# Ledger of designs, part 13: miniprotein binders against Homoarginine-6-hydroxylase 2-ODD-C23.2 (2ODDC23.2)

Target 1, 357 residues: Homoarginine-6-hydroxylase 2-ODD-C23.2 (2ODDC23.2), of Arabidopsis thaliana (Mouse-ear cress) (q8h113)
Amino acid sequence: MVIYHRKVVFTYVRAKRFYHFLNIEMVTDFKSLLPVIDISPLLAKCDDFDMAEDAGVVEVVGKLDRACRDVGFFYVIGHGISDDLINKVKEMTHQFFELPYEEKLKIKITPTAGYRGYQRIGVNFTSGKQDMHEAIDCYREFKQGKHGDIGKVLEGPNQWPGNPQEYKDLMEKYIKLCTDLSRNILRGISLALGGSPYEFEGKMLRDPFWVMRIIGYPGVNQENVIGCGAHTDYGLLTLINQDDDKTALQVKNVDGDWIPAIPIPGSFICNIGDMLTILSNGVYQSTLHKVINNSPKYRVCVAFFYETNFEAEVEPLDIFKEKHPRKETSQVAKRVVYGQHLINKVLTTFANLVENS
Below, E stands for the ipSAE of ESMFold2; O stands for the ipSAE of OpenDDE; V2 stands for 0.75 times the mean of E and O plus 0.25 times the DockQ between their complexes.

## First folded at step 2 (miniprotein)

Design f04 (from Fb with E6V K8W K34E E36F T45L R47Y T75M)
Fold by ESMFold2-Fast, scan of step 2:
Structure f04 (fold): chain B 357 residues (1-357), chain A 82 residues (1-82)
Amino acid sequence: as target 1 above (357 residues)
Amino acid sequence: TEERIVVWFTGLTDEQAKELAKKVEEYAKEMGIEAFVTLEGDELLVYFEGIDEKVAEELARKVEELAKQFGAKVMYRVERSE
């Protein structure tokens, strides 16, 4: 526990020094900061039968509850994924995006490739506005026919760069670790909502889909260049691995103010998605966020999205309806079929590719 | 968990669902397949290992037939970890 306390204090001091450098007084306005949560006590006990009664777990669960209620975004440290792996993912991603377009286009996103692969700068649109980023989109791979007619749109293997060499192996390892981390964070969130640890491992959740966007934002010398327009994430949880030397991600608070998500080295940013809002019966709200390209530096961000089962008919979980009843006039959004909504978003985002194919 | 058949059903009583689970386990045994069958709400889960996709689909189809004998509406899916 002494090592745990020293790590938390050390990270807080680093963050405070960084804010001081930027002339941001974090001590005078804690509401303008995203919370930092060390989840190592949760991870140490997440497979234990009595985890809900462990003092360290209870403390982490309390912090998760407050973060999810107050802003829906938080930094995760103590997650057990090595700094070397986190950094190598970003380094190899920088190397790929530095390649000439002809090399990147070898894995170009197409309908016939299941909307998996590389998209050029300006191909993606959010809320009708062009996003100034390039990306590699990938999804959980599945056997042909597994997800019926709806899933046919996304059938096929992910497309991985051949340069840098070993990128595929690195990213597949990273994805597995992010999947496990997301599941374990959700055990804490389940407890925070007053359930068992396993409420998000029930029938519509125990075979989770995942989406990953590996995103490159070009350097700009103009103000107000939209890297990614304002949106909420669709799934349960998002893990963001962002470059440490650029602040571009902004989170909208309940008052309508945009809060910068200043990078903390070695951390993930974690945020809740629309499906978790529904499943929690509206207790935790997904939060609008955006990316503004505001620096001549190239920025990489790797976003991992942990989702429901593909065919899940998503509605509030009974246990959370019982523990957190809503007023009749304040109902949660209607039932959602996850896979259909994902496909609709993909087809809307890449409508211009359909027209050209 | 690596290989399973998930069967969603509606219109069965708890007693009928339990009887369906027994019949599915018995049928799998008759086919020489060692399967573990469990009920979770309105979901029947049949876990198995080491059979071809065609054999798994045939088992799933048989589970559907058995459930229909009880007047249930059913959907099924054969799931394999990727």
Scores: ipSAE 0.000, ipTM 0.088, lowest interface PAE 24.8, mean pLDDT 78

Design f05 (from Fb with E19L K23F E26W E58L K62Y E65M)
Fold by ESMFold2-Fast, scan of step 2:
Structure f05 (fold): chain B 357 residues (1-357), chain A 82 residues (1-82)
Amino acid sequence: as target 1 above (357 residues)
Amino acid sequence: TEERIEVKFTGLTDEQAKLLAKFVEWYAKEMGIKAEVTLEGDELTVRFEGIDEKVAELLARYVEMLAKQFGAKVTYRVERSE
């Protein structure tokens, strides 16, 4: 064994003694990592009439079910969006945030701009604490008057940087792909809940809203700088495209421990939001997560939020109430009007939006 | 085509190497692939067998990210089988 160096061999097959100890230890540590799901069998069959019976789809659906029940966060691979596009989005975002402050302010977030655009470091608060990040906020564009007086707050086009010049076209392409990917993942989640593939494409979901936050976290030499405070996401699904060389996103597991969402190049991190918790009749829970600025390097994260129809009154879907009845009537999921909640969140976040003159 | 892939990590402390080995083995199990992990001093070697090229590449990228958290150096070798 030991002569002058420590030698240890770990294996699934060859060293049964080490395997047994590691197996016990790995089972204890399994909650320290997020599950990884190859979605490609689901994507290959999304429009097939018999997709629910396909062996590859069934396997992916099983993995989605476990991930959504146990953690509410998972990595998605096999999604069909090119590594080049995923990386170019981050690279051009770095270029924008590296610009002088006065250049970034050309697309500054204002009420008149529909709360769309660049927000300065320290403007955002989570649970009463200041978040150390800057961002570009954008929302699905819609015609004036489409969502009544409530939607008027968010009317107008998204503001895109003129430098880099290609940024708008790149991001518009990226958003379309993220929208389609989110819809397709939800087809798998619908099957996982025991519905048809299309339960999330019904009346309240046929014209899905989306939100995207393009976030920059400044480098720090302190370990306890809050980049984004603990929260759950409000919508159906979130797709996160984060820098590959920095770990800052932390997810709270069922035991109350914070586990790092270590980047996997070319993957998305996907998590479920509060609206999916309601629609699933409480079967899937949205998970608390946070960002800690813990590196001297600047970090970029692009978060795409796939939502219900803007005016949807969100309540449990009948099919999922039937397949997953709640044991006690006191545990009934509450109704929420999506657009009103979104507007209230925006107005609360930016209530004191004053330019630094 | 089945591939055999070897990933080596150097510059790890004994504790870092053991932690990384646990994560690699757990992840390989989640992906449904076979992995053999060898730790000798500050050098960790992971061998993957009977593996799809794309899955092997993705796993190698994942373990590379884990190693970067500890400031380790990574080398990657591929042997192709029939």
Scores: ipSAE 0.000, ipTM 0.272, lowest interface PAE 14.5, mean pLDDT 78

Design f06 (from Fb with E15L E19W K22E K23L K62F E65Y Q69L)
Fold by ESMFold2-Fast, scan of step 2:
Structure f06 (fold): chain B 357 residues (1-357), chain A 82 residues (1-82)
Amino acid sequence: as target 1 above (357 residues)
Amino acid sequence: TEERIEVKFTGLTDLQAKWLAELVEEYAKEMGIKAEVTLEGDELTVRFEGIDEKVAEELARFVEYLAKLFGAKVTYRVERSE
């Protein structure tokens, strides 16, 4: 009985959400769409000795290359993470953000909590403008002293809501799967750049840090309310799990126009970050994107950021400098120490946090 | 006027074919169109029946959109009654 009803409801909800996406997309040209990439052939072979020669892998790699060269944003399907898990993450997150403010404050971000936890609406600013969202910020947990004095700022466990009670276990499972998925997509991207599958698993890349932001955007009745101002992501790769019932994410295309990233049920939106731009020697560009609150409905978005090793000194990889020499001789690549960059961002964000209950 | 349209998608992965089959079936159901879906390996064949020319134009646009979105090859066969 339970299985029957669950199956019928699941089929109906999925079809309804995709139909909504399709109706909106019928008014746009293919040029205005982000590409959809089925990565299942890549995942089937990503641990195989001869994956680079597999016809299915080669096809996926070609699609990844085009997506990363063009817009730097694409939808991922065939990723192997169940629709049930993807949806349950969003459902439990809605339940948390619907709680009274006092309950959410129980996991409030503080310096003593390693800058992990709940951030209230309006604390974050992008390019001088206030962002209309609340969030839970999480980072990879690590042993005391692992990342020296710089890492001390982020020491400590993530703060998870006690309500819903299953939230912590659900999110930890989800993070593990997103970490594995991101690593495997990067094997395809490595091949796309002309390297081996493992160029992003070398020194200072094989013990990846991760950041996750669980974001709630309040419903609005005004036009053009900024949920998150225009920015690029800092890491290698971002996986976005967004609510399916409203379009809010906007991506700047190669022509300078903003195009909507309309939700596709069961997919992740994937985009490249600034560290991947550096590592690829500028072949792949991180893309400006923003969130506009355009709906009276509350919207949830869970963004998982796959990063370099914390202590990585990020500079273009030699193999990609050889394969893709820069055409602009005046452009000089800067070396970035990832962990220091992350800490500077965290401290800047929370230096202006006014404690008020 | 009643048309029958056969659409064949090639160049799909098994997962893409299954997903596309589900989408086409739901689209046809929502539009009140009869659709018969057949999967043979990486080929998806859809036979639509009971559609007039105006609905056929909308269906053709939808199919073309899906073909471009998935990078699939698509072929059409239209049969009209005399």
Scores: ipSAE 0.000, ipTM 0.285, lowest interface PAE 11.2, mean pLDDT 80

Design f07 (from Fb with E19Y K23I E26L E30M K54L E58W K62F)
Fold by ESMFold2-Fast, scan of step 2:
Structure f07 (fold): chain B 357 residues (1-357), chain A 82 residues (1-82)
Amino acid sequence: as target 1 above (357 residues)
Amino acid sequence: TEERIEVKFTGLTDEQAKYLAKIVELYAKMMGIKAEVTLEGDELTVRFEGIDELVAEWLARFVEELAKQFGAKVTYRVERSE
């Protein structure tokens, strides 16, 4: 009797742990999962003159179109970035966040450091609520004066940890690969919107900016601890490299339900930002998402944000207005200067930094 | 005395099968269950030991649904032994 009861209890406990891991209720219907897109056919042809006519590209483009219209979030596989590199980025990030607090503060975020560097747990606020995470914030480096008075706020080099010693070189390699991947996904998105692969290039992407947040979420023994409050991303595309053994990211669907972004080992989660919503004339969704700390284990998430040119004046592209006209009552921003928008967000987010120099 | 449940999935590309194998291995580990995953071309076979049939069926349906998100037309079959 005791052995039989123990087996039944262990089976139930395993099932309950699995549902907790997925951050979903125990249900028999899985239709609320985020789409998974193998982009390898797109990447094989993304530099070819005739890529738009390739059958494999056309199939991937169709999947991108549906994902961006319906959800604004999807998993990317077949991206060509090695499992070793993806995992090493997370492993070295864990090593940094495990260091004593005084070591992490050696690269602390300050206004004089161009709002680049380490941010302590609980300093960030989203929609007035405290976020339970720590982070390293990085931006594309640029020469002093390149972006005028508006860019002065973000001038200076990124601050990288000296421990692990290899971290800077690893992250710079990773950033380059994420930049190339983001450019190539956008070529597919341009085709999905009915343009050429290059509609964003030249006008918006002659010198693309990027932002990266390397985020650590402390383990918790309570439910519903806010790791990052509900928000949309500001840019074009976000690539998320998250830990495989925790489910914490949630995406709000069109019905208002929160859908868990379960880990898929070796994948990126990709979502579109507010600038792409504007450029597409509101066809594609920049979707609310949040992070809930649901595990006693420490979670790492590396978010790479691919952006327009710093000075880009972002408004719906004429070709996409023609192909995807909106009703007059539809609320889509008419024009945003990307760099000004970014600076305003940075200054608002870090308004309470006590270290003014 | 060994209870075994085998689930076989067909209709996957090689790349899709590799990712599904990783997912199944991760989920088995998270649940603390013993699972043997094998790949033969586009066929993914998962052999489970010591789990409830209901849990195995739920995992099979979850993997099938996830495979549909990959754009795969996947079928599975469950075989049991006593």
Scores: ipSAE 0.012, ipTM 0.451, lowest interface PAE 8.6, mean pLDDT 80

Design f08 (from Fb with E19F K22L K23W E26Y E58M R61E K62L; at its last look DockQ between E and O 0.01; V2 from the best seeds 0.00; counts 0 for: pae O 7.2 > 1.5, pTM E .710 < .8, placed apart)
Fold by OpenDDE base, look of step 3:
Structure f08 (fold): chain B 357 residues (1-357), chain A 82 residues (1-82)
Amino acid sequence: as target 1 above (357 residues)
Amino acid sequence: TEERIEVKFTGLTDEQAKFLALWVEYYAKEMGIKAEVTLEGDELTVRFEGIDEKVAEMLAELVEELAKQFGAKVTYRVERSE
């Protein structure tokens, strides 16, 4: 019995073989792992006015800063949402997608429903390519006329499945918790950018919009089926709850390689969106990602998108322009109205449906 | 010769340790590797059994990188059964 205390000096070459064995084209670099951030120290202080001075918060903020600079994707643990709730969301989502097509059509997405409800397989397009997924599209509900003529396109209640029976109440609870979690993560990101915890809340997040996509990816017997085409998320922050037994989400690293975002039970995958890129004065770049269906089993993913105010005119925040000045040669990020962009994206997705139907 | 690699992580929170345990179990399952995961307080022990030394080293590397993100201390033990 020879106990070798070897300092295993890990050399780069070994990681390539590991990922090939997983049939995952993973970059062999340790840079291939998404950061894991325990945010519990941030959450413990999120209501404290002096939270920025807390040592635990400072550590989390440093991790958020690195993750947002280097990858734009990270795992979140210590988030305070129960594993039971996270798992029930996935379980009930599986149960819905297992229903007969005629039953799923009871909540069919329509323009008259404010583009809320069930979208069949092959309806979604990303960059002109058909995505191999079905979904339930949900948006924050608002009073008629609240967002004028632009908002009228999305007016209506969410179309929740009646089967499973408890699905609506579960998802409404889940949305509330994801909203609270997203707000607190953005306080950390605001600190990471060198602002107060409230830089976003003061201007852009007084009445935050949200989008939720409940996505079902059919099982495939072919390799490299595109479940969702390569894109950046448009908003501020995305929280991804995915099945724990299937790797499908791919993230493009700074080297241009695709890294698999391997599921970690009880975690969220978090990523930043294009609006955060603008607001941060380009400090944090949204990261290109895609979904590849590589499993013969059905896979679910619930993506919660925490957004600006619907009518927010998104430009770099003054404090972040001051802290992170751009060189004059950098194209000033054009002012973008979030709600207008969202509507244009929705209408474009549906226009492509009418042409291909 | 069954090579066993034991990786110990110390200084983990309960949530961090649970996270790493679940992660190792997932990867071990996907790779068809036998892993024994033991959580005792702030100490997570991962034992890889019946695997090629190279595969076990790679798993250990991956777990080590995750543990470094938590500020965990990592120790390795390689046992070769003759």
Scores: ipSAE 0.016, ipTM 0.354, lowest interface PAE 7.2, mean pLDDT 81
Fold by ESMFold2-Fast, scan of step 2:
Structure f08 (fold): chain B 357 residues (1-357), chain A 82 residues (1-82)
Amino acid sequence: as target 1 above (357 residues)
Amino acid sequence: TEERIEVKFTGLTDEQAKFLALWVEYYAKEMGIKAEVTLEGDELTVRFEGIDEKVAEMLAELVEELAKQFGAKVTYRVERSE
């Protein structure tokens, strides 16, 4: 037996060229890493007057800029949410989905319940293909009439399981922490785009909506079962808390390669949505991603979506049009009313529940 | 020939060390290889077993790129059975 010692120094550019030259299938799938961002320097300073000049913040902002330009997906560490809470959310979610079907139907999704609650396996479709998952859909609660006729469709309280008993209180605590984390990451993204920390806390964003999907993927004994088809998210930021037994999430990078998003315990996977693409004047692109069921084990994923104000007429922010002007031929004014877009998606998904006219 | 690769990281914060340890364990699990992680003071050591020479070289490159994201220093050792 011989032991050799070697110090290895590589650059990403050289590594990428080396893997292309070797044309090795196994390494081709794993040659690219999702960016990893420790946001703890950002969180420590996110309320400080000198935030933009802090060296630690500047480093995090640079990493956020590169991640959002290159991939639109990254791991978040240093987020301050305890491993215990992250795991307890998944544990209680498993307990709920393990219940008999009749028990889960006690909180079934209906128009009268504001399209909030439990949806059965096979109800969801992405690009015309059936998704092999069940879920609990939740939305930010609001007062009757707050969002006019368009918001009426989503009026009412979220439906929470009575078993496990502590589930509602746990999830409400988790949502508050995810809301604060998303807001603080967006302060870094605002700086990355060349604005102040608060560009996403203006008129369209000072009363942010949120969506949460609590998703259960049944175990499979077949290859290539679609858990969720290829899509982009609609909002600003998504925080993904997923089971770590097996990689299921795949992310399409700028080069067109599917990158496996290996689930690292205690981290969030964070991605940008379509509204952030519009608000950034197209600087950051929402990224196609999919979920493949590839394990006999039941898998849960809790996806938190931080969004604009419900009534927001979403268009590029003036500061980002000035910092990042588009070519003249690409200045087609696309304006989206966020709430209408969300309602159209909900009504399309649950068309079978709409009353016969 | 059975190969063992040992990778040592220095200059990591506790948060960075935790993430690197978990990332290499989970990467190894996805690839169907054995990985062992130990932390001694500020030195994180990762050991891989049952990998061929090409996989070992590619893994060293991926580990170096991951460590570069944290500004960590990396050394590795290859042990071969004859």
Scores: ipSAE 0.411, ipTM 0.767, lowest interface PAE 2.6, mean pLDDT 80
Fold by ESMFold2, look of step 3:
Structure f08 (fold): chain B 357 residues (1-357), chain A 82 residues (1-82)
Amino acid sequence: as target 1 above (357 residues)
Amino acid sequence: TEERIEVKFTGLTDEQAKFLALWVEYYAKEMGIKAEVTLEGDELTVRFEGIDEKVAEMLAELVEELAKQFGAKVTYRVERSE
């Protein structure tokens, strides 16, 4: 016997809606919230022995200094990476995330892939709460044995999508350009801190590791969905290439307020990480930020993280301790081993992924 | 001939219920199946329709894994209609 049931179920949603008379003028003037820095004068001179003397470089360095002391986030324009490449990266990422679930799982994170690959929605946590995003985790590739037993679990090639077929070649080109751009921005930041251009290219910094998170945020029809919980970035510098349609990234300013990072077409959003805080002797502080999604559109974000050398034992650089001394009782100098932290995070995430798969 | 699966979750926080509803909506769309999500008090109900056996097995495993992560109690009902 087949029993047919017809049931009308009313979804209970408590929604308190008030029409607010908001000052829309304050909302529409977003360009005053985060600095926009044209770095083309810096890039034109960044390989010249006399770059520190160039008037254009001096002006950019001043803007970098002010941005890093204030909010720690800024837009970068005049960066020399073509709009076509920036947009193609996002377009191909959209194509991948639009694939059926089982197709995306073909590149899921595995130990044999060095913990590189696709993570479904529900795998990522921030402060004990799940993030509403999916992602591909990529890391700089390195020769077997280079980083000893600590690095062994991360050995192997990245798992690039086979669909779109050209994805790997595009992303490898993009990563090279982001690496070079990040290094050149860090030359400006080194000058801003009062060092030579090359303070972030010393022994433990000249062979930088990198991380790339290729992130997809599902479209939502409700408010305040946590796409990525509040956090600081661990490395030196982050370059963010995100969809231009709607604002989801929020940045915590010095007053403790969350302000929006409105996308500017053709720009990178750039921010300071924890290792730069340590290396600068606390002069530049990494900034809390989060992704709160209110958009019905699927959104992608390709985040490139420029790091220290894998084996780096990170402590304040001597020149910045001298130029920007800190009160001894105000903080305890701590050496941080970058590669150990990264591996601990990878292994913790994988344990959660196995539990979730 | 269609099979329907009804899954009920209890013990969710408001944040977990919101996340689960969005998660189900996303994956139902991606897998090409129909799903209805309703929340009554602290009980969230998900009904899946038009499922083949392979998709149903995969989705059931994912739902069970999420329930374990949330510490939620999950109950299942299977209904058939022709």
Scores: ipSAE 0.219, ipTM 0.664, lowest interface PAE 4.7, mean pLDDT 80
ESMFold2 (binder alone), look of step 3: mean pLDDT 71; pTM 0.639

Design f09 (from Fb_s with F8W W45F V47L)
Fold by ESMFold2-Fast, scan of step 2:
Structure f09 (fold): chain B 357 residues (1-357), chain A 82 residues (1-82)
Amino acid sequence: as target 1 above (357 residues)
Amino acid sequence: TEERIYVWFTGLTDEQAKELAKKVEEYAKEMGIKAIVTLEGDELFVLFEGIDEKVAEELARKVEELAKQFGAKVLYRVERSE
């Protein structure tokens, strides 16, 4: 851990030096560029009782507030997850998707498998259009009956490929680290909204759900092939681990322009979801984004979605209604039961999935 | 200590991106540095490898010059090689 921490600090120092030489003002270009946030000052103090008063935390919180208000997407560096792990996740994912189709079908996504497993190219639809990608869908595992009748739709274990052999153990380790990172970023977001670090944890995150999509985008010889149509994410916070050598993710800015989310090696791209829009009383908006397959190279992307408790009744938190009152002419955020919302999205997305008897 | 330097140029037309790619490749050859140049439609991604600290400042200045010449926006990342 100490070795990893030193590597991270060294990377930041060099990034700041190069930034100074380029004389770039990222704040003035935020509408055309996604902000880069070093969250290491937040993580260093995240468990301290006085974290809200720490100068480094205050600076990071200010950057999070601006990023969430202005774009809803940002790069995260200083997150404490090793470059080795981030890269190994992508390497093993490439190995899986390179397998023959018959091998990938051994973990085929079906309703009876709890909508967990491998989905082939063309199974997923966004806004009525077929997406040019394949994926492995995973959800937090839970004991039978834990989430009542509605949760029954997602019951059962995740389906992990047996090849690469280490994949399951690697991904489970990765998920735990992404879960901790997401929790800590949300503490910063809670402060950014004017609350304590813990506004989400008491009511909404006592037993947080998570969703993970491990996505493969095939190489194409045509321009403008849609890998994933324009959408917002459903949950609180998404962490995206994308291949470093391809730009395919595009984010819609406040001016309506599509801004490329050009990969920064070792970073996560982080974006907010629909549930955080509701909880923040509309202060932070979930942002439309899409993926365009634009290269003959195969691209992987591992998206970790940090979610509320499955049965959470999601409505604006009282403290954020007080801190950020809505104008009477603005639309009031609707109350949503997260688990029902997720199941409705799953069933709609996979409406055309036919289980072979 | 060697650095890997990732540079992204955005706000270009397809034609500008192709011309900028050529100029980046020419500059890399002049400086004797390795550059992997990737065209992404109206964007240009460049990975410079094996950059020592003496070359980093000159590279940064050249990147700034090229960005201004083409009206491009620039994003970068610096990483230590393993």
Scores: ipSAE 0.000, ipTM 0.250, lowest interface PAE 16.2, mean pLDDT 79

